VH-VL binders against q0atu2. Designs and how they scored, part 250

Target 1, 119 residues: q0atu2
Amino acid sequence: MLDKKARIRTSREYRNVFEKGKRLSGRFLIIYYVENALDNNRFGFITNKKIGMAVIRNRIKRQLRAIVREYQGQVKNKHDIVLVARAGIGKSSFEGMEKDYIAIMKKAGLFARNANKID
Short names: E, the ipSAE of ESMFold2; O, the ipSAE of OpenDDE; V2, 0.75 times the mean of E and O plus 0.25 times the DockQ between their complexes.

## First folded at step 11 (VH-VL)

Design z3 (framework fv_daclizumab)
Fold by ESMFold2-Fast, scan of step 11:
Structure z3 (fold): chain C 119 residues (1-119), chain A 119 residues (1-119), chain B 106 residues (1-106)
Amino acid sequence: as target 1 above (119 residues)
Amino acid sequence: QVQLVQSGAEVKKPGSSVKVSCKASGYTFTDNYMHWVRQAPGQGLEWIGYINPSTGYTRYNQKFKDKATITADESTNTAYMELSSLRSEDTAVYYCARTDEWYGYMDVWGQGTLVTVSS
Amino acid sequence: DIQMTQSPSTLSASVGDRVTITCSASSSIGYMHWYQQKPGKAPKLLIYDASYLESGVPARFSGSGSGTEFTLTISSLQPDDFATYYCQQYDSYPLTFGQGTKVEVK
């Protein structure tokens, strides 16, 4: 689970990211992202009925949260980022989703090590 | 039944303005973005911009930034597009189309409004 | 802006034919849709996210592709399929459409 501070929680905040944010598509994911005025990153997750039944959508959400949590330290600070699962994500492996997440974050210029980190 | 119904055809003089309406029914108007797309006679589709009816936020194709103004009235479930300083090149069928909330496919379209600019 | 170019611009075909339409993007894109438009009518969403059929669209329609090259295929053309087809990128703003491919009777 992501810390409460690291989660986009309100419909208003999701809407702000979609409206003002940049967009980038990966193989299984779409990200919308915008710089925020906070001192931390926040993440949101969207899964739609086009992905499949509730059991599949809930599994996808859990796996995406786990991936985001694992790579939190590599994401440039001060961003609100929403991950939207594409229709085909239900056929992906966990490793496939993880690889796609890394690729899209790097392409967006968001996937960088903490500036204060030596290693 | 989800539908978008547009106002009727208009014939306008060069230099004038026109305001086209798009009335939504069968869904919650504020849950979906409304896009505007035009098509000159015998030509392809050209994206003008969109509005989020719940916030009034708009995004325009730069080409139309000084030409088109998109608004929405949530009390009447109606979106509007006003075109100013009309020229003969603005003669086209103008469509409104909604997108689903995050995925951006235009799944429901209005029937179109022919705007003819006569000299 | 991302330019979408369709090939061919016009295609003559007979009922029962396999029809293939190509869409090329000027830069790599990851998200695009296909629309069908009949004369005097609004466009209709046909395929979303390059390969998924919109509800109500017959299974003879399929989409594929990635990066800069995308294809729409009609496996066995029906009378109702004579129309103009448009690809659209939803990778960046402004949204852009291909110039259209008209599928007409041979």
Scores: ipSAE 0.371, ipTM 0.827, lowest interface PAE 3.6, mean pLDDT 89

Design z30 (framework fv_daclizumab)
Fold by ESMFold2-Fast, scan of step 11:
Structure z30 (fold): chain C 119 residues (1-119), chain A 119 residues (1-119), chain B 106 residues (1-106)
Amino acid sequence: as target 1 above (119 residues)
Amino acid sequence: QVQLVQSGAEVKKPGSSVKVSCKASGYTFTSNYMHWVRQAPGQGLEWIGFINPSTGYTRYNQKFKDKATITADESTNTAYMELSSLRSEDTAVYYCARTDEWYGYMDVWGQGTLVTVSS
Amino acid sequence: DIQMTQSPSTLSASVGDRVTITCSASSSIGYMHWYQQKPGKAPKLLIYDASYLESGVPARFSGSGSGTEFTLTISSLQPDDFATYYCQQYDSYPLTFGQGTKVEVK
């Protein structure tokens, strides 16, 4: 489970990441990310109605939080990161989302060199 | 029903300024970003900039930073774009368009305002 | 700035034809949209996120591609489809559009 203190909680904090952050796109995910003034990382999760009904969007958010939690130790400190689910994510597998997350975080330079948990 | 209604056509002399309005209805004005795009006669689309009506945050295409000023009035649900130091090259149809923050597709457009710069 | 180049700039087609329009980005992009514009009208969102059909858009329209090459396809052209089509990247600022592809009657 992802710790509540590692979650972006307010509209103001989400807005800060959008307005000041960098952006990178993966197959199923877009990330927005910016360095924060804290001693920890925080994550946010965005889904829209084009992904599917609420039950699907809630499943996607839960799965993305599980992936983020699993790899949180590999993420460079002091970042606010928002994961935005692309329209196709509802048809992906958990493993597909996980691979996309690892790939995009490595491309962003946000992951340690050994970021694969099965490595 | 969501709609954007723009002010009427303008004919201006070189060196003058013009302020175009875009009145939003049918949605929460502060929940979406408002973009401005122009199209010169027989030409393609050119992005000018956007505003977040909730905060007043603006971002401009560098080409227009000294030309365009984008503002929003929450009390009237109206976005504005002012163009200064008009030249004949500024003759174009100017559009406002709504987007969500994270996905950036412009799903609702104003009808356009023709600004003609001539003597 | 990311330059979006469409090919062709104009094409002539007949009703029932399969039409393809290409959009090339000057650098790899992950996110783009397609718009349709008829003379005297505002653009209309057609395809979002490269391949997803906007609500109310006929199934004859489809989008594909990734990286630097994206394609809009109309499987069987209808009279209502004679218009100019624009691609737009949403990968980085400033936002940029292709120069447009005009689909005109043959």
Scores: ipSAE 0.611, ipTM 0.877, lowest interface PAE 2.0, mean pLDDT 90
Fold by OpenDDE, second read of step 12:
Structure z30 (fold): chain C 119 residues (1-119), chain A 119 residues (1-119), chain B 106 residues (1-106)
Amino acid sequence: as target 1 above (119 residues)
Amino acid sequence: QVQLVQSGAEVKKPGSSVKVSCKASGYTFTSNYMHWVRQAPGQGLEWIGFINPSTGYTRYNQKFKDKATITADESTNTAYMELSSLRSEDTAVYYCARTDEWYGYMDVWGQGTLVTVSS
Amino acid sequence: DIQMTQSPSTLSASVGDRVTITCSASSSIGYMHWYQQKPGKAPKLLIYDASYLESGVPARFSGSGSGTEFTLTISSLQPDDFATYYCQQYDSYPLTFGQGTKVEVK
C-alpha cells in the first residue's frame, strides 16, 4: 500500500485539488493535479457507485494504488494528484489501466525528466 | 426522494435584480456542487456557474461573471442565484442542477424558474 | 471555449425508426453527457460519460464516441422519445452544451 504520507486523506485536500488543479482525461482515468507545498507527492483515488458494487470499486482502487506505487518514484515532486475512475474502467485489464495511467501522466508532464518509462 | 425545488416565476423591470432559490432535499446538500443553467425562450442551454455549498467556492462562466451571483445556505439546504441589472435578454428559464464534482453530470434538476424582464 | 455542434438541429421521424444524433466538439474531450428535454420540463440526464445509460433510461438509448465525435442513438423510436436532446462537455470551463436536436413526429 502507498505510504500514509503519500496519500490524500481529507475532503479538504481533495477539494483543493479539484478547485485549484488541472484536469486531463484518459480512456479509463481522469487526473486532477496541483502543486503542493510538500516535498513529496500525494495521491487520491475517486470512484463512485456507477463504477460498480463496493467489491468492484475496492478492486479498482487497489489496482490503481498498485500502479501509482509502481511509478511514484518517477513522478515529479510536490504534486497532489487525484485519479478519478471513469465508468468504463471496470471493463479494463490491469495492464490497460497501467497503460492509461502512463499515457495521462506523460501528457500531463508529471514524470521526471530522467524517468525511464516502459509502455 | 432526491429533488430540487426552485422558487416561482418572476416578472421584473429592466435594471432591477432578482434572486432565485433552489431548495435541495433527499440528499446531503453539501455533498454535491450546485450548478445554474439558463435557457432563453426557444433556445439552448447555457452554463452560468456552480457553487460548492460546503465551502462557498464558486466558478462562473465569464459571460455571466458580472450578471450572476451564486450563493448557498447550508442551514436551509438552499442555493441562490441573483441576477443584477436585468435586461430583456435575461428573460429565460433558469435551472439549478446538482453534480458530482468529479464526474460532472447533472443528474438532478430543479423544475426551472422563469424570469421575465419587460418594461 | 469548447463549442459543441449537434447534427441535425431538427429531426423528423416515425415511431419505430432508428434515430442517430451527432455531437461534434471543437476540441477533444473526455467527459460528454446527453440530456433529454421535453417541452416545459427540465432537462433529464440520459447518457453519461459518452456511453453509459443513466438509471431508469430505456435500453433503446445508446451512446458512443470519443475525442471530438459523439453519437446518441435510439434503436427504435417510441412516442415518449419525441423531445429535444442536448450534448454537454465537462472537460473545460466554461461548461458548454450543444445547440440541441429536436426529434419531432414525421
Scores: ipSAE 0.580, ipTM 0.887, lowest interface PAE 0.9, mean pLDDT 94

Design z31 (framework fv_daclizumab; at its last look DockQ between E and O 0.87; V2 from the best seeds 0.72)
Fold by ESMFold2-Fast, scan of step 11:
Structure z31 (fold): chain C 119 residues (1-119), chain A 119 residues (1-119), chain B 106 residues (1-106)
Amino acid sequence: as target 1 above (119 residues)
Amino acid sequence: QVQLVQSGAEVKKPGSSVKVSCKASGYTFTSNYMHWVRQAPGQGLEWIGYINPSTGYTKYNQKFKDKATITADESTNTAYMELSSLRSEDTAVYYCARTDEWYGYMDVWGQGTLVTVSS
Amino acid sequence: DIQMTQSPSTLSASVGDRVTITCSASSSIGYMHWYQQKPGKAPKLLIYDASYLESGVPARFSGSGSGTEFTLTISSLQPDDFATYYCQQYDSYPLTFGQGTKVEVK
């Protein structure tokens, strides 16, 4: 579960991320993201009925929140980020969603990058 | 049922302006973005722009930035598009279409408004 | 701008034929849709997110592809399928459509 401080809550806040943010598509997820004026990150989660019944959509949201929570320390501070679940996400495994999230966040430059350290 | 009903055909002279309306019913008008798309006679579809009806925020295709002005009146559930300084090249059927902004598919369309620009 | 190019621009077909329409993006895209437009009518959403059928669309329609190449297939053409088909990208602004593929009677 994400702390309430780390959640995007209102429709206006969600649409601000959509309208002013950048966008990247992954296999199962699309992210929209923008810098905020706060001292923390906030996350939002979008699903629609194309994904499946309420039971499936609720499971997907819970799993995405768990993934975001697990990797929150790796995310560059001061961003509002909305995760949009694509139609195919309902057939994905938890591991598949997790790998897609990591790949998208790295591509967006939102994860702390490893220094180029050679053995 | 969800419907978008547009105003009737217009015949305009070069240099004039025209304002096309799109009346929404059967859903919460402010819950979806409204897009405008044109189709010149015998040609394909061309995206003009969108509006967030709840805030009035707009985004335009740069090609139409100086030509089209998109507005919305929440009290009447009506979106508008005004075309200025009309030229013969503006002759087209103009469509409004509803989208879920996160997914961007246009699931409900108006019937179209033919705007003819001729002397 | 991402340019969407459809092939062919026009095809003549008979009822029962398998019809394939291709859409090529000028750069890799992650998200696109297909629309059908019958003469004198507004476009109708057919396929969303490249491969998923919109509700009420017959199972003879299917979509596939990723990156720069996308395909719409009609497995056995019916009389109601004579129409123009458009692809649309939702990867970046401005939103762009293909030029259309007209499927007409042979």
Scores: ipSAE 0.824, ipTM 0.916, lowest interface PAE 0.7, mean pLDDT 92
Fold by ESMFold2, look of step 13:
Structure z31 (fold): chain C 119 residues (1-119), chain A 119 residues (1-119), chain B 106 residues (1-106)
Amino acid sequence: as target 1 above (119 residues)
Amino acid sequence: QVQLVQSGAEVKKPGSSVKVSCKASGYTFTSNYMHWVRQAPGQGLEWIGYINPSTGYTKYNQKFKDKATITADESTNTAYMELSSLRSEDTAVYYCARTDEWYGYMDVWGQGTLVTVSS
Amino acid sequence: DIQMTQSPSTLSASVGDRVTITCSASSSIGYMHWYQQKPGKAPKLLIYDASYLESGVPARFSGSGSGTEFTLTISSLQPDDFATYYCQQYDSYPLTFGQGTKVEVK
C-alpha cells in the first residue's frame, strides 16, 4: 500500500496536477505530472464509468497502485503524478499495464535509475 | 436528464458586449469542467476555453484571451461567457459543453446561443 | 498549435455505401475523439479515444488510427448518418477540431 503522504487526497490536489502539469499518453495509461513543493512524490489514480462497472474500475486501480508501489523507489522525488486509465485498459494484463507504466515514466524523464521490478 | 440550457439568441451592435449563460442540471455542477466552443456560420468548431467551476480557474485559447471572459456561479449551477468589443466576425453559435477533465470528451452540449453582430 | 486536417471536406454517398473519413494531425497525438453534428443541432460525441463507441452509437461506426493519422468508417451508410463529422484532439492546448467532413446524399 502507498503511505498516506504518497497519496494525492483531494479533488483540488488532483485538479492542480491537471491544470498545471504536463501530460503523456501511453497505450493503456495517460499520466499527468507536475513538480510539487514537498520532499516526496504523491500519486493519484483516475478511472471513469466508460472503463467498466465498479468492480472492474476497482480492480484496475488496485493493479495500478501495485505497479506504482513496485517502482516508487525509482521515481524522481518532488512530483505529483496522476495515472489515468484509458478505455482499453480492461483488456490489458497486469504485465501489459506494468510495461506501459515503465515506458511512459521513462519518456517523462521521471525515473532516476533503471526501472525494473522491485524484488 | 443531464442538461445544459443556454440563454437565447442575441442581436448586437459592433462595439457592444454580450453575456451568454449555460445552466446545468441533472449532475453535480463541480464534478466536470465547462468548455465553450464557437461555430461561425457555415464553418467548423473552434475551442474558446474552459473553467473549473469549483474554483473559477480558466484556460483560454490565446486567440480569444482578450475577447472572452468565462465565469461560473456554483450557487446557481450556471457558467457564463462574456464577449467584449463585438465585431461582425464574432457572429457565431456559441456552445457550452461539459467534459470530464481527465478524458476530455464533450459528452453533453448546450443547445447553442446564436450571437449576431450587425449594424 | 496542433492542426487537425480532415479529408475529404465533402463526401457524396448513397445509403449502403462504405464511408471513410480521415483526420491528420500536424504532429503526433495520443488522444482524440470524433463528433457528429446535424444541421441546427449541437455536436454529439460519437467515438472516444479514437476507437470506442459512445453509448447509443450504432456498431456500423468504427474508428482507428494513432500518431498522426485517424480514420472514421461507416460500414453501411444509413439515412441517419448524413451529417458533418469532426475530429478533436485532446493532447495539447489549444484544443483543436478538424474543419469537418460533410456527408451528404448523392
Scores: ipSAE 0.826, ipTM 0.912, lowest interface PAE 0.7, mean pLDDT 92
Fold by OpenDDE, look of step 13:
Structure z31 (fold): chain C 119 residues (1-119), chain A 119 residues (1-119), chain B 106 residues (1-106)
Amino acid sequence: as target 1 above (119 residues)
Amino acid sequence: QVQLVQSGAEVKKPGSSVKVSCKASGYTFTSNYMHWVRQAPGQGLEWIGYINPSTGYTKYNQKFKDKATITADESTNTAYMELSSLRSEDTAVYYCARTDEWYGYMDVWGQGTLVTVSS
Amino acid sequence: DIQMTQSPSTLSASVGDRVTITCSASSSIGYMHWYQQKPGKAPKLLIYDASYLESGVPARFSGSGSGTEFTLTISSLQPDDFATYYCQQYDSYPLTFGQGTKVEVK
């Protein structure tokens, strides 16, 4: 699981990312991102009922957290990043989510071009 | 049971101001952003701006930055839009519409308020 | 600003017809929504995120597309479907709508 300090936790923090940050849309994800004044990145996750039942939403969040954790060390520092799950994400594979995440993060300039899975 | 109820039609002289209200019910007022959209007679839809009722944060279409002022009163679950320096070109039906801040669905609309500007 | 162009602007059709409306964006977008508006009424959300039906919307409505091209389809037009339809993007500000497609009785 993500470190406590690596998580966006308050409504105010989420709101700040939405209102002040940039956004990019992928196939399964939308990311909102903004620079922070910290020495670390923070991640937030947004799902809504249109994705599915609570069990599905929790699964999606768990999968997204796993993806973010895996690539966390390759993300440029000092950013608050919110992952918003699109409606179709419930039908996607984990690999599909991962691919989409990587693509969006690269497009946002938050990943290095050669970012890949760390073994 | 979720609904937005707007104030009644207005007839105004050029140069005057008008303030339209939008009262929300059936949901937590501060959980959604409130947008305003106008529609001139026989024309399409044009986005004016939105407000976060919980913080008062607003974002405007630059076209309306000097025309519209959007506010909200959490105590009455009411959003407002004031139009200043009214001209004939401001004649339109004005709608309030709520969105999920992250997804942008305008899933609930007010019934609209006709503002007619004529000498 | 992202311009949204719908085609056609007016469409004459009969009950039972298959109707297709297109919406082209001036740049690639990820968020596309469709609304239905009847005379004297507020717009109603039909489809969100390009292809998902809002609760209560009949299954004869469908949406598809990605990038810059999106479509709204009514598989079998019903009397209740004669209205004006709008596409809308939420990718960048200012939010913008298509100019509308009026579906009228042939």
Scores: ipSAE 0.524, ipTM 0.876, lowest interface PAE 1.2, mean pLDDT 93
OpenDDE, second read of step 12: ipSAE 0.510; ipTM 0.874
ESMFold2 (binder alone), look of step 13: mean pLDDT 93; pTM 0.952

Design z32 (framework fv_daclizumab)
Fold by OpenDDE, second read of step 12:
Structure z32 (fold): chain C 119 residues (1-119), chain A 119 residues (1-119), chain B 106 residues (1-106)
Amino acid sequence: as target 1 above (119 residues)
Amino acid sequence: QVQLVQSGAEVKKPGSSVKVSCKASGYTFTSNYMHWVRQAPGQGLEWIGYINPSTGYTYYNQKFKDKATITADESTNTAYMELSSLRSEDTAVYYCARTDEWYGYMDVWGQGTLVTVSS
Amino acid sequence: DIQMTQSPSTLSASVGDRVTITCSASSSIGYMHWYQQKPGKAPKLLIYDASYLESGVPARFSGSGSGTEFTLTISSLQPDDFATYYCQQYDSYPLTFGQGTKVEVK
């Protein structure tokens, strides 16, 4: 699991990212990202009922957390990043989700230049 | 039942202002963003801007930044849009529409308010 | 700004026909949303995230596409389906709609 300090936890924190951050859409994900005043990144995850049943939503969140955890060391610091799951994500493979995440993060320019595990 | 009810049709002179209201019911007003969209006679849909009723944060289409002012009153579950310096080209049906705070589809629409600007 | 171009602008069809409407985006986007509008009425959400039916929408409606090309399909046109249809993107601000496709009686 992600470290507690690497999590967006409050509604206010989520709203801040949504309102002040930039938005990019992928195939399965939407990301909202904004610079923070910390020395670490924080990640948030959003799903709603249109994604599927609670069991599905929870599975998606676990998978997204795993993906984020895998690549977090390669992400530029000082960002709050919210991942919003789109409706189709429930039918995607883990690999598909991962590829979408990487694609969106690349497009956002959020990977550090020394990142080498994002191909 | 979730619904948005807008104020009635308006007839205005050029140079005047008009304020259209949109009252929400059947859901938590602050849980969704409220968008405004216009449609000139016989034309398509044009996005004006949105407000987050919970925070008051607004974002406008640059085309309408000097034309429209969007506000919300949480106590009455009502969103407002004021149009200033009205011109004939502002003649249109104006719609309020809610979105999920994270997803970009407008699932509930007001019935529309016709604003006619004529000398 | 992202421009969406719908084709055709007008479509004449008969009840029972298969109807296809295309929406092309000026740049690659995420999913498109589709709305139906009848004269004197507000738009109604039909399809969200390219291919998912809004609650209450008949199964004869379907959506597909990705990148810059999206499609709305009515498998068998019904009398209630004569209307104008709009695509909409939520990839970036400002939000933009297609010009609309009017489906009328042949």
Scores: ipSAE 0.485, ipTM 0.866, lowest interface PAE 1.1, mean pLDDT 93
Fold by ESMFold2-Fast, scan of step 11:
Structure z32 (fold): chain C 119 residues (1-119), chain A 119 residues (1-119), chain B 106 residues (1-106)
Amino acid sequence: as target 1 above (119 residues)
Amino acid sequence: QVQLVQSGAEVKKPGSSVKVSCKASGYTFTSNYMHWVRQAPGQGLEWIGYINPSTGYTYYNQKFKDKATITADESTNTAYMELSSLRSEDTAVYYCARTDEWYGYMDVWGQGTLVTVSS
Amino acid sequence: DIQMTQSPSTLSASVGDRVTITCSASSSIGYMHWYQQKPGKAPKLLIYDASYLESGVPARFSGSGSGTEFTLTISSLQPDDFATYYCQQYDSYPLTFGQGTKVEVK
């Protein structure tokens, strides 16, 4: 679970990310992101009925939160980031969602490069 | 039933202004962004801008920023678009359409309002 | 601005024909939608997120593509399908549509 300070919680905060942020699409998810005035990162998660029934949407949100939590230390500081699940995400594996998250965060310039990693 | 009902056709003289209304029903008006799109006779679709009805925040296509003013009245569930300094080139059918802002598809459209600018 | 270009602008077809419409973006996009518009009517959402059918849309419609090249296919054209089709990108602002592809009776 992400601690409370790392979560976008209010409609106002979500609207700020949508209206002021940049957008980047991955294979299974879209991210919206904007620099914040805080000393930490915050994450939000969006699903809609086109993904599937509530049990599927709840599973997807849980899995995305777990992925975000696992990679917290690699995210460039002071950003509000909203992960939006695309219609096809329900057919992805956990590993597939994780790989997409890493790829899109790197493409957005939000992940720190590992010095030992080959491009 | 989710519906958007627009005001009736207008015939205006060059240099005048017109205000088109779009009344929403069957959903929570403040939960979706409202977009405006125009279509000149025999032409394609052209995006004008959007409004967040809950805050009044607007975003305009640069081409229309000095032509269109979009507003919303949440007490009556009605969005408006005012066109100023009308020219013959503004003759078009004007549509309102709601979106799920994170996904950006326009799933419900008004029936359209024909604005004719002629002397 | 991202320019969306459709091909062809007009095509003539008969009931039962397979129809393919293409949409090319001037830069790589990850997210786009297709709309159908019948004469005198508002556009209707047909396909969202490049390949998913909106509720109530017949299975003969399909979408595919990624990056800069997207296609809409009607596997067996029906009388109700004679209409103009528009692609729309939702990758960046301003939102842009293709110029439209008119599917006419042959």
Scores: ipSAE 0.750, ipTM 0.904, lowest interface PAE 1.0, mean pLDDT 91

